# VH-VL binders against q9umr5, part 379

Target 1, 268 residues: q9umr5
Amino acid sequence: SYKPVIVVHGLFDSSYSFRHLLEYINETHPGTVVTVLDLFDGRESLRPLWEQVQGFREAVVPIMAKAPQGVHLICYSQGGLVCRALLSVMDDHNVDSFISLSSPQMGQYGDTDYLKWLFPTSMRSNLYRICYSPWGQEFSICNYWHDPHHDDLYLNASSFLALINGERDHPNATVWRKNFLRVGHLVLIGGPDDGVITPWQSSFFGFYDANETVLEMEEQLVYLRDSFGLKTLLARGAIVRCPMAGISHTAWHSNRTLYETCIEPWLS
Key: E = the ipSAE of ESMFold2; O = the ipSAE of OpenDDE; V2 = 0.75 times the mean of E and O plus 0.25 times the DockQ between their complexes.

## First folded at step 18 (VH-VL)

Design kf4 (framework fv_nofazinlimab; at its last look DockQ between E and O 0.78; V2 from the best seeds 0.81)
Fold by ESMFold2, look of step 18:
Structure kf4 (fold): chain C 268 residues (1-268), chain A 122 residues (1-122), chain B 112 residues (1-112)
Amino acid sequence: as target 1 above (268 residues)
Amino acid sequence: QVQLVQSGAEVKKPGSSVKVSCKASGGTFSYYAISWVRQAPGQGLEYLGYIIPIFGAANYNEKFKGRVTITADKSTSTAYMELSSLRSEDTAVYYCARVDFDEYGSYGMDVWGQGTMVTVSS
Amino acid sequence: DVVMTQSPLSLPVTLGQPASISCRSSQSLVWRDGNTYLNWFQQRPGQSPRRLIYKVSDRDSGVPDRFSGSGSGTDFTLKISRVEAEDVGVYYCMQGTRWPYTFGQGTKLEIK
């Protein structure tokens, strides 16, 4: 029998968005128990990410308890950050595959079509003023906003991303790394035609340097220092990178070929 | 340069709702927060919540137990505060105030509206 | 919630003399970026509040230099070096570090 699958949605999203993914799982792996968590829907997805993590943790605990053999996580967009935090804060998680579906794992720095109502071109260069303030950190977008031109502000002001990346010292860093490393596989999915995640390589732990040149995962300080376990996971053979061109941000969970290539093999 | 002009005084019955408007002129409305603060007669200031119009999202003081709703209309540069299930203790002057996200990190309410008196009486 | 406590609540002052208002918070107001988001407001009779001081000691534009702020952590002071007739009103401290943001009770400054 197949391990249960838990699905965590993204910004301005809801459980209905995953109907096609549910269909694919049911057709290819009949009998799989799939739960799409119905929390922080729509505008509620702007609540602070630590608040979302706590709410999703409460929902996930009973599902994991009923499945001692393990579960899989499929986490889309902003939801991938929620899931990575869950893996860090839960000392008793039993996640085998963590499938990160086009998630801004190293942050977001972009005016994008999906979020164009939020981020006009001039706004991305100034959004740090809002996001790196007490007022802005009360909103999820700002919890993972990563301005490469104000990295010192990011490192000091971030309530979420800088902590889960181990970029700022904190008392829980060792425990969070230990917990995260208990995952069986980290499956990274994304692609150049996403149109929202900026840079799209953030889905693979890549990100801009100060000149907006993308440095890949293995060039990032968080990887080199093994701050939360990426280097350890890669050495263990536990990181799967599955890039796919031609998929827009809203289509990752409704593309059959993407599912069969990048998701299905990891839903044991 | 920035000015905030609020809607006029309201007299309301207990159990009803009130919606106060706050129109901004000058500056870029989407780039700042609009706060709502009230002052009961002879009392101090109490913070209700704020909206960041570029996010279209508000943060609320939970003391109001979901009775307050704060919205913004970018096309008219106007913020709104709606308080429902009114009680006599909601009688107060309601202020809107701007929070500018400037390079100095000021974040205090630097521009205030003139206030809107809301009276709740049977 | 962070409780902001002002003293005195009533402050009669002779024209031309100094005035001092204390504000104490129940928790440190230092935010993780190292800044302290403590503000002072003046509310003249019949008017809306006006910001005087932000970040403990930074004077807002157009505020006379006889107003000064100081303090750190949990203990803050607003001083007026020479009180003038137009300074009559209520003065509030406010913290903008920890949501929900909160005000002190106010200090009513009056001319003796």
Scores: ipSAE 0.731, ipTM 0.873, lowest interface PAE 1.3, mean pLDDT 90
Fold by OpenDDE, look of step 18:
Structure kf4 (fold): chain C 268 residues (1-268), chain A 122 residues (1-122), chain B 112 residues (1-112)
Amino acid sequence: as target 1 above (268 residues)
Amino acid sequence: QVQLVQSGAEVKKPGSSVKVSCKASGGTFSYYAISWVRQAPGQGLEYLGYIIPIFGAANYNEKFKGRVTITADKSTSTAYMELSSLRSEDTAVYYCARVDFDEYGSYGMDVWGQGTMVTVSS
Amino acid sequence: DVVMTQSPLSLPVTLGQPASISCRSSQSLVWRDGNTYLNWFQQRPGQSPRRLIYKVSDRDSGVPDRFSGSGSGTDFTLKISRVEAEDVGVYYCMQGTRWPYTFGQGTKLEIK
């Protein structure tokens, strides 16, 4: 039988967005138990990410317990960060494939139409004023805001991304790394035509340097220091990168070609 | 020079709802949060919640367990606080206050509205 | 929640004399960035609160230099070097480090 699949949605999202994905999984892997977690939907997705991690943890624990053979995670957009954190804090998870579906794994610093919609009166260059305050860190979007021009503020103020990345020292860094390394495969999915994740390479742990030049995963300090296990995972062949062009952010979970190419192979 | 002007006093019955407005003059909501604080007669200050208009999102004190709704209209630079299922204990002066997210990290409630008295009585 | 405890709750002061108000937090108010978001507010009779001090010791514009804030971690103090008649009112400390943000009980300053 196929391992159960757990799906975690993104910002302002809900389980409804994954109806096509469910269809694809059912067609290609009949009998698969797919659970789309309907937590923190809509505006509730703006809750602090650690709160979300706790909520999702409570939901996945019983699912994992009933699946001793392991489970697969498909985590979309903001959900990918939630899942990564989940795997970091759980010392007993049994996740075989962690599929990060167009997630800002290395953070967000975008000035896209999507962000303009969310922040019509703001510029990305000034968002640090809000996001790196106690007030701003009460919102999920600030929890993974990564301003390359204010690295000191990011490192000090980020209550989420900097911690799960091991970029700021904390007493759980070693344990979180150990826990995260329990994952069988890390499948990173994203693409240049996403239009929301900025830079789109963030889905592959790439990100801006101080000059807004995009550096690859292997050039990142988190990789070089193996702060949460990326280097180790890569070394043992556990990281899969699946870039795909021509897919907008809201289409990653509904594109059949993407599913067959980047998701389906890891659901066996 | 920024001022917050709140709506007038309200008298409400128990179980009803009240919606207080707070309009910012002399500025915009671009880099502000609007906080709501209340003060019962002869009592101290209690934080209800705040909104960051640019996010369109609010954070609430869980003490109020969903009775408070804070919204903002960026186009009119007006924030709103709605309190439902009113009780006599909700009788208080309700204040809005601005939090300025400046580059210096002040993060203070540096400008306050004049307050809105809400009386809940049978 | 962080509990803010002020002392004294009532503070009668002779004009021209100094005044001191203590505020203690149940938890450290040092945030991740190293700043301590402790504020002092003044509320004169019949008026809205007015921020006097932010980040423990920084004075707002227009606040007389006779007001000063100090402290660290969990213990904070507001001092008035020479109390004036216009200083009558209730003073509140407030922490803005940990949500939900909380106020002290208030200290009522009166002239003897």
Scores: ipSAE 0.917, ipTM 0.956, lowest interface PAE 0.5, mean pLDDT 95
ESMFold2 (binder alone), look of step 18: mean pLDDT 89; pTM 0.921

Design kf5 (framework fv_nofazinlimab; at its last look DockQ between E and O 0.72; V2 from the best seeds 0.82)
Fold by ESMFold2, look of step 18:
Order: sequence, then structure tokens, then C-alpha cells
Structure kf5 (fold): chain C 268 residues (1-268), chain A 122 residues (1-122), chain B 112 residues (1-112)
Amino acid sequence: as target 1 above (268 residues)
Amino acid sequence: QVQLVQSGAEVKKPGSSVKVSCKASGGTFSYYAISWVRQAPGQGLEYLGYIIPIFGAANYNEKFKGRVTITADKSTSTAYMELSSLRSEDTAVYYCARVDFDEYGSYGMDVWGQGTMVTVSS
Amino acid sequence: DVVMTQSPLSLPVTLGQPASISCRSSQSLVWRDGNTYLNWFQQRPGQSPRRLIYKVSDRDSGVPDRFSGSGSGTDFTLKISRVEAEDVGVYYCMQGTQWPRTFGQGTKLEIK
């Protein structure tokens, strides 16, 4: 039989967005128990990410308890950051596949497509002033905003991303790394036509340097220092990279070819 | 120069609601937060909540949660505060105030509206 | 919530003499970036509040140098070196470090 699948949604999202993904799983893996968590829907997805992590943790505990042989996570967009933090804070998780579906794992530095036509002047160069303040850090978007031109402010102000990436010292770093490393596979999904995640390589732990040149995962300091276990996971053969062109941000969970290529093989 | 202009005074009955507007001019509205603060007659300042218009998201003081709704309309550079289920103790001057995210990291309410008197009586 | 406690609540002062207002927070106001987001406001009779001081000690534009702020951690002071007639009003401290933002009770400054 197939391991249960837990689905975690993204910003301004809800459980309904995954109806097609549920159909695909039912067709290819009949009898799989799939739970799409209906927490922090819509505007509630703007709540601080640590609040969301706590809420999702409470929801997954009974599901994991009923499946001692393991579960899979499929975590979309902002949800992939929630899930990565979840894997770090749970010393008793039994996640086999963590499937990160176009998630801004190294952060976000870009205006979203859906807001550009409402506010045509770019805001990304000034958003650091909001996000690296006490006021901004009270919203999820700012918890993973990563301005490559103000990295000092990012490192000091980030309450979430700099912490789960091990970019700032904290007393839980060793325990969080140990917990994260218990995952069986990390499946990274994203692509150049996403249109929202900026740079799109953030879904693969790539990110801008100060010149806005993308450095890939293996060039990132967090990888080189193995701050939370990426180098260790890669050495184990536990990281799967599945890029796919031609998919917009809202279509990752409703594309059958993407499902069959990048998701289905990992739903043992 | 940034200015905040609020809607006029209101007299309301208990159990009704009031919606106060706060129109901003000057600066870039999306780069502000707009706070709402009230002051009952002879009393101190009480913080209700704030909104960051670019996120379309508000935070509410738990004391008022469930009765206060704070919104913003970026196209008109206007923030709104609606207080429902009014009681006589809600009689107060309601202020909006800008939080600017400047290079100095001030993050205080540096520009205030003129205030809107809301009187709750039969 | 962070409780902000001001002392005194009423402050009669002789014109030309110094005035001092204390503000204590129930927990540290130092944010993770190392800054302390403690503000002081003045509300003259019949007017909206006006910010005087931000980040403990930084004066806003147009605020006279007779106003100064000091303190750290949980203890803060607003000082007026020589009180003038236009200084009459109520003074509030406010913390901007933690949610929800909270004000002190206010200190009413009056000329004796």
C-alpha cells in the first residue's frame, strides 16, 4: 500500500487548489490517503511563518502517528518553507519524501506577476525597508524576503529564513539539522517560466549574488558550510532536482506531465 | 509633504457600526503602514491595529479582534477602520497615523490625521 | 503584551526649569537588529499627537534640542532641559518593537 500524502498550500491559497493533484494521485496510486491541510487559508497565509509552522505541526502529528512506516509531504510555494521548518522542529517526524513544489527555499527578491499591472513601478528595491523592520516581519512574505543588495539587514532582521537556513547563529541549529536530515528524499521542483518565484532557482536553493547573478545550490554558503544538511543530503543521493519549463506559478499542482515526471515516482 | 485627512465626526447608536476613512497624500502609499489609535475623552492613547497596504494585510490588537476591520484601497490611497457592535465606551477620537519605513529605521507614527470624533449615544 | 509604565502621571513644572519623565517596559525593547524602538509623543491641548523622539534618543525634524531621550533595555527617560509654555500637554512613550504596539499611560505636563 502507499504511504499517506500530506499537502501544504502556499500564499493566498486553499485546499481547493489541489483538486487536480488529488485526482492524479488517485488515478496512479489508488487507495493512497491524501490530506490537504486547510489551515491558514487565503489572507491567513500572511500570518508569521512560525505561527503557521506551529499550526501545521499540530495537524500532522496524528497523521504521522497513524502511519509509522512514513508519510510524504507535497508543499507548494510558501508552503515549502513551512514544511522545511516543520522537518527541522519535529524530532519525531517520519517523512520519507519532502516534495518542494516551486518553493522560494533561498528566499524571494522580485515583484509578483499578479501585482505588477496593479502597481507598475517596481517595489523590490525598496521592500527591504518594510520587510527588515519589526512591522514587516509580522507578515509571512517578509519572513522569506531576501534582498541580495541588503544582505546585512536580511541576516539581522529575518525571523525565519535566515534562521532555518542556519545563516544566523541560534541554540537549536544542531538539533534542527539532525531532524531535517531524517528525511528520506528532498525533491526540488521549479522552472524558468514560473513567473512569481524570483529567482526561480530559489526553488533549487539557488539565489542571487550582489550583482544579481544566480549562484546555484552548490555555490551557496549554506551548502558549503552544510548549515542545515544540504551537502550531507546530496552526498547521500537524497536530493532530486526536477526542473520543468513552461509551467506558471499557479499551474504546478494541475499539470499532469509535471506530476508524472517529478512527483509520482516519489510517492511510494 | 505627507498628509492624512480623515472623514468627519460621527454620532452613532449602540449596536451599530462606524467606518472612518483616512486619505493619504504625498509619499508612496504602498510603502506606508497605517495605524489606528483611539483616545476616549480624558484618557490615554489605545492602539487598535495597522495595515500594510502593499500586502493588503492587517494586524489587530486582540482586545478589539472580532469588532475591528482595517482595510486599504491602494487606488485611492485611503485606509479604512470599521468598528462594529458599538458601545458607549467606544466614544473616542479615532486617529490614523502613518508608519514610514525610512532609512533611519524610525518606524514610529510620524504623521497623524486630524482625528475623527465618534460619539456613541442614543 | 508589553506593558509601558510612565512616571509621574502628573508633572507640574516651573517655567524655565527642567522636566523628566520616565518610561519602563515590562520586557526589553531591543529588537534583533540591535535597535531599540522606543518613541516619545507630545499631545498639546486640542491637537493630534506629534512624535518627538524615535529610537530612544533621535529627535524628529523640527523638535527643539531642549528635548532629549535616553535609556536602554527597559528603562527610558524623556528630558526637557528648560520647560517653555508651549510644552504643556500630555507625553506618551510607545514601544514599536513587539506586537501589539503599546503606549504608556501618559504624563500630563503643566506649568505651575
Scores: ipSAE 0.800, ipTM 0.907, lowest interface PAE 0.9, mean pLDDT 90
Fold by OpenDDE, look of step 18:
Structure kf5 (fold): chain C 268 residues (1-268), chain A 122 residues (1-122), chain B 112 residues (1-112)
Amino acid sequence: as target 1 above (268 residues)
Amino acid sequence: QVQLVQSGAEVKKPGSSVKVSCKASGGTFSYYAISWVRQAPGQGLEYLGYIIPIFGAANYNEKFKGRVTITADKSTSTAYMELSSLRSEDTAVYYCARVDFDEYGSYGMDVWGQGTMVTVSS
Amino acid sequence: DVVMTQSPLSLPVTLGQPASISCRSSQSLVWRDGNTYLNWFQQRPGQSPRRLIYKVSDRDSGVPDRFSGSGSGTDFTLKISRVEAEDVGVYYCMQGTQWPRTFGQGTKLEIK
């Protein structure tokens, strides 16, 4: 039998977005129990990410308990960060494959059409004023805002991303790393035509330096310091990178080719 | 020179809803939050919640358990506070106040509206 | 929630004399950026609150220098070096560090 699949949605999203994914899984892996968690849907996805992590944790715990052989996580966009945090705080998770589906794993610093819709009267260069305040950090989008030009503010004010990345020291860093390393495989999916995740390499733990040059995962301090286990995971062959071009952000969960190439192989 | 002008006094029945407006003049909502604070007669100040108009998102004091809804219209630089299931205890002056996200990190409620008296009585 | 405790709650003062108001928070108000978001507001009779001090000790524009804020961590003080008639009103401290935002009970300053 196939291991259960748990799906976590993204910002302003809901379970409805994954109807095609469910269809694909059912066709290729019949009998798979797939649970798309309808928590923090729509505007509620703007709640602080740690609040979301707690809510999703409560939902996945009973699912994991009923699946002693393990489960798979498919986590889309903002959901990928939620899932990574879940795996960090849960010392008893049994996740075989963690599939990060176009997630801003190293944060967001974009000024795309998507962000213009959300921030029609501002530029990305000024969002730090809001996002790194006590007021802004009450919203999920600020919890993973990563301004490369205000690194000090990011490191100090980020209540979420900087912590799960181990970029800011905290008393749970060692334990979170240990917990995260329980994952069997980390499958990173994203692509250059995403149009939302900025830079798109963030889905692969790449990100801007101070000059907005994109550095790869292996060049990141979090990797070099193995602050949350990326280096260790890579060393044991547990990281899979699956880039794909020609896919927009809202199509990652509905593209059949993407599913067959990047998702299906890790559903067992 | 930025001013916040609120809508006029309201008299409401218990169980009804009230919606108070707060219009910013002399500025935009680009880098502001709009906070809502109320003050019962002869009492102190109580924070209801705030909205960051540019995000289109609000944060609420859980004390009000979903009775408060804060919205904003960026095109008119107007914020709204709606309080439902009104009770006599909701009788108060309701204030809007601006939180400025300047580069200096003041984050202050430096500009206040004139207040809107909401009276809830049967 | 962070509890803000002011003292005294009533403050009768003679004109020209100094006044001092204390505000204590139930937990540290230091934010991750190193700033402490403690504000002082003045509310004159029949008026809206007015911010006097932000970040513990910074005065807003137009606030007389006879007003000063000090403190750190959980203990804060607003001082008026020479009380004037226009200073009559209620003063509130407010923390802007933790959610939800919370105010002190208010201190009513009156002229003897």
Scores: ipSAE 0.912, ipTM 0.953, lowest interface PAE 0.5, mean pLDDT 95
ESMFold2 (binder alone), look of step 18: mean pLDDT 89; pTM 0.919

Design kf6 (framework fv_nofazinlimab; at its last look DockQ between E and O 0.76; V2 from the best seeds 0.83)
Fold by ESMFold2, look of step 19:
Structure kf6 (fold): chain C 268 residues (1-268), chain A 122 residues (1-122), chain B 112 residues (1-112)
Amino acid sequence: as target 1 above (268 residues)
Amino acid sequence: QVQLVQSGAEVKKPGSSVKVSCKASGGTFSSYAISWVRQAPGQGLEYLGYIIPIFGTANYNEKFKGRVTITADKSTSTAYMELSSLRSEDTAVYYCARVDFDEYASYGMDVWGQGTMVTVSS
Amino acid sequence: DVVMTQSPLSLPVTLGQPASISCRSSQSLLWRDGNTYLNWFQQRPGQSPRRLIYKVSDRDSGVPDRFSGSGSGTDFTLKISRVEAEDVGVYYCMQGTHWPRTFGQGTKLEIK
């Protein structure tokens, strides 16, 4: 029988968005128990990410307990950051495949079409003033906002992304890295036509330097220092990169070819 | 120069609701937060919550147990605070106050509205 | 919730003399960026509060230089070097570091 699959949604999202993904899994892997977590829907997805991590942890514990052989995570957009934090803080997780579906793993720096619904006025060059304050860090988007022109503020102010990336020292860094490294595979999915994740290479742990030139995962300090285990995972053959062009941000979970190419092989 | 102008005094019955407006003039409304603070007669200041208009979501003091709703209309530069299930102890002056996100990292309530007296009487 | 404790709660002063108000927090107000978000407000009779001091010691625009703030961590002080008649009112400390933001009880300054 197939391992259970847990699905974690993104910003301003809900469980209904995954109906096609559920259909694909049922057709190709009949009998798979799929749970789409019904937490922090809509505007509740703006609550602090550590609060969301706590809530999602409480929901996944009984599912993991019923599946001693392991589970898979499919985590979309902001949900991929929640899932990565779960893998770090849970010493009792049994995740085999962590499937990161167009998630801003190195952060977000863009006022693209998706964020324009949230921010009808262009704000990317000024949002650091809000986000790198105690007030702004009480909202999820600011927990992973990554302004490449204010990297010192990011490193000092971030309550979430700088910690789970190991960019700021903390007493749990060693245990979080150990927990994260227990994952079987890290499957990174994204593409240049996403239109929301900025830069889209954030889905592959790439990000801008100060000149807005994209540096790939292997050029990032967090990789080179192996801060939370990316270098170790890559050397182990546990990182799968599955880019696909032609898919907009809201269509990743409703594209059959993407599912068959990038997701299905990892749902053992 | 930013100014905050609040709606006028209200007299309400217990169990009803009140909605106070706070209109901002000057500055960029999307670039700051609006806090709500109240003061019962002869008492100190009590924090209700705040909204950052560009996020459209507020944080609330749990003391009010879900009775407070804070919203903002970016097109009119106006914030609103609604308090429901009114009780006599909700009689207070209600203030809005700006939190600016400036280069000095001040993050205090630097501009205050004139206050709105809400009286709850049977 | 971070508890903010002011002392004294009532402060009768003679015109022209100095005054000092203490504020203590139940937790450090140092935020991870190295700043301490401790504010002081003045509320004159019948008026809205007015911010005097932000970040422990920085005076707001239009605040007379006889007002000064100091302190760190959990212990803070507002000083008035020479009390004037217009200083009558209630003074509040407030912390902006932690959610929810909280005020001290207030210190009522009166002229003897």
Scores: ipSAE 0.818, ipTM 0.917, lowest interface PAE 0.9, mean pLDDT 91
Fold by OpenDDE, look of step 18:
Structure kf6 (fold): chain C 268 residues (1-268), chain A 122 residues (1-122), chain B 112 residues (1-112)
Amino acid sequence: as target 1 above (268 residues)
Amino acid sequence: QVQLVQSGAEVKKPGSSVKVSCKASGGTFSSYAISWVRQAPGQGLEYLGYIIPIFGTANYNEKFKGRVTITADKSTSTAYMELSSLRSEDTAVYYCARVDFDEYASYGMDVWGQGTMVTVSS
Amino acid sequence: DVVMTQSPLSLPVTLGQPASISCRSSQSLLWRDGNTYLNWFQQRPGQSPRRLIYKVSDRDSGVPDRFSGSGSGTDFTLKISRVEAEDVGVYYCMQGTHWPRTFGQGTKLEIK
């Protein structure tokens, strides 16, 4: 039998967005129990990410308990960060494949059309004033806002991303790393035509330097320091990178070719 | 100079809802947060919640158990506070106040509306 | 929730004399950016609250220099060097560091 699949949605999203993915999984892996968690939907997805992590944790614990052989996680967009945090805080998770589906794993610093209503160009450069305040950190989007021009503020004020990345020292860093390393495979999916994740390489733990030059995962301090286990995972062959062009952000969960190429191989 | 102008006084029955508006003039509405604070007669100040208009959603004081809904219309630079299931204890002056995300990181309510008296009586 | 405790709650003052109001928080108000988001508000009778001080000691524009704020961590003080008739009202401290935002009980300043 196939391992259960747990799906976590993204920002302003809901379980409905994954209807095609469910069809694909059912077709290719009949009998798979797929649970799309319908928590923090719509505007509720703007709740603080740690609050979301707690809510999703409560939902996945019983599922994992019923699946002693392990489960697979498919986590889309913002959901990918939620899932990474879940794997970090859970010392007893049994996740075989963690599939990060176009997630801003290294943060967001974008001004794309999709986000312009949230982050107008005129505001993007100043969004740090909002996001790195006590007011802004009460919203999920600020929890992974990563301003490359205000690194000090990011490192100090980020209540989520900087912590799960181990970029800011905290007492749980070692334990979180240990927990995260329990994952069998980390499957990173994204692409240059995403149009939302900025830079799109963030889905692969790449990100801007101070000059907005995109550096790869292996050039990131979090990798070099192995702050949460990326270097270790890579060394043991546990990281899979699956870039794909021609896919917009809202199509990652509905593209059949993407599913067959990047998702299906890891659901067995 | 930024000003906040609130809607007029309201008299409501218990169990009903009230919606107070707060219109901002001057400045850039999208660069603010709008907070809502109430003050019962002869009592202190109580923080209800706030909205960052560009995010389109609000953060609430859990004390109100979901009875408060704060919204914003960027096109009219107006914030709204709706309180449902009104009780006599909800009788108060309701204030909106601006939180400015300026370069000085003051993050305080530096501009206040004139207040809206909401009376809940049978 | 962070509890803000003001003292005294009633403050009768003679004109021209100094006044001092204390505000204590149940938790440190130091935030990650190094700032302490403690505010002082003045509410004159029949008026909306007015911010006097932000970040412990910074005065808003138009606030007379006879008002001063000080403190750190969990202990804060608002001082009025020479009380004037226009200073009558209720003063509130408020923390802006933790959610939910919370106010002190208020201190009613009156002229003797």
Scores: ipSAE 0.893, ipTM 0.943, lowest interface PAE 0.6, mean pLDDT 94
ESMFold2, look of step 18: ipSAE 0.804; ipTM 0.911
ESMFold2 (binder alone), look of step 18: mean pLDDT 89; pTM 0.923
ESMFold2 (binder alone), look of step 19: mean pLDDT 89; pTM 0.924
OpenDDE, look of step 19: ipSAE 0.893; ipTM 0.945

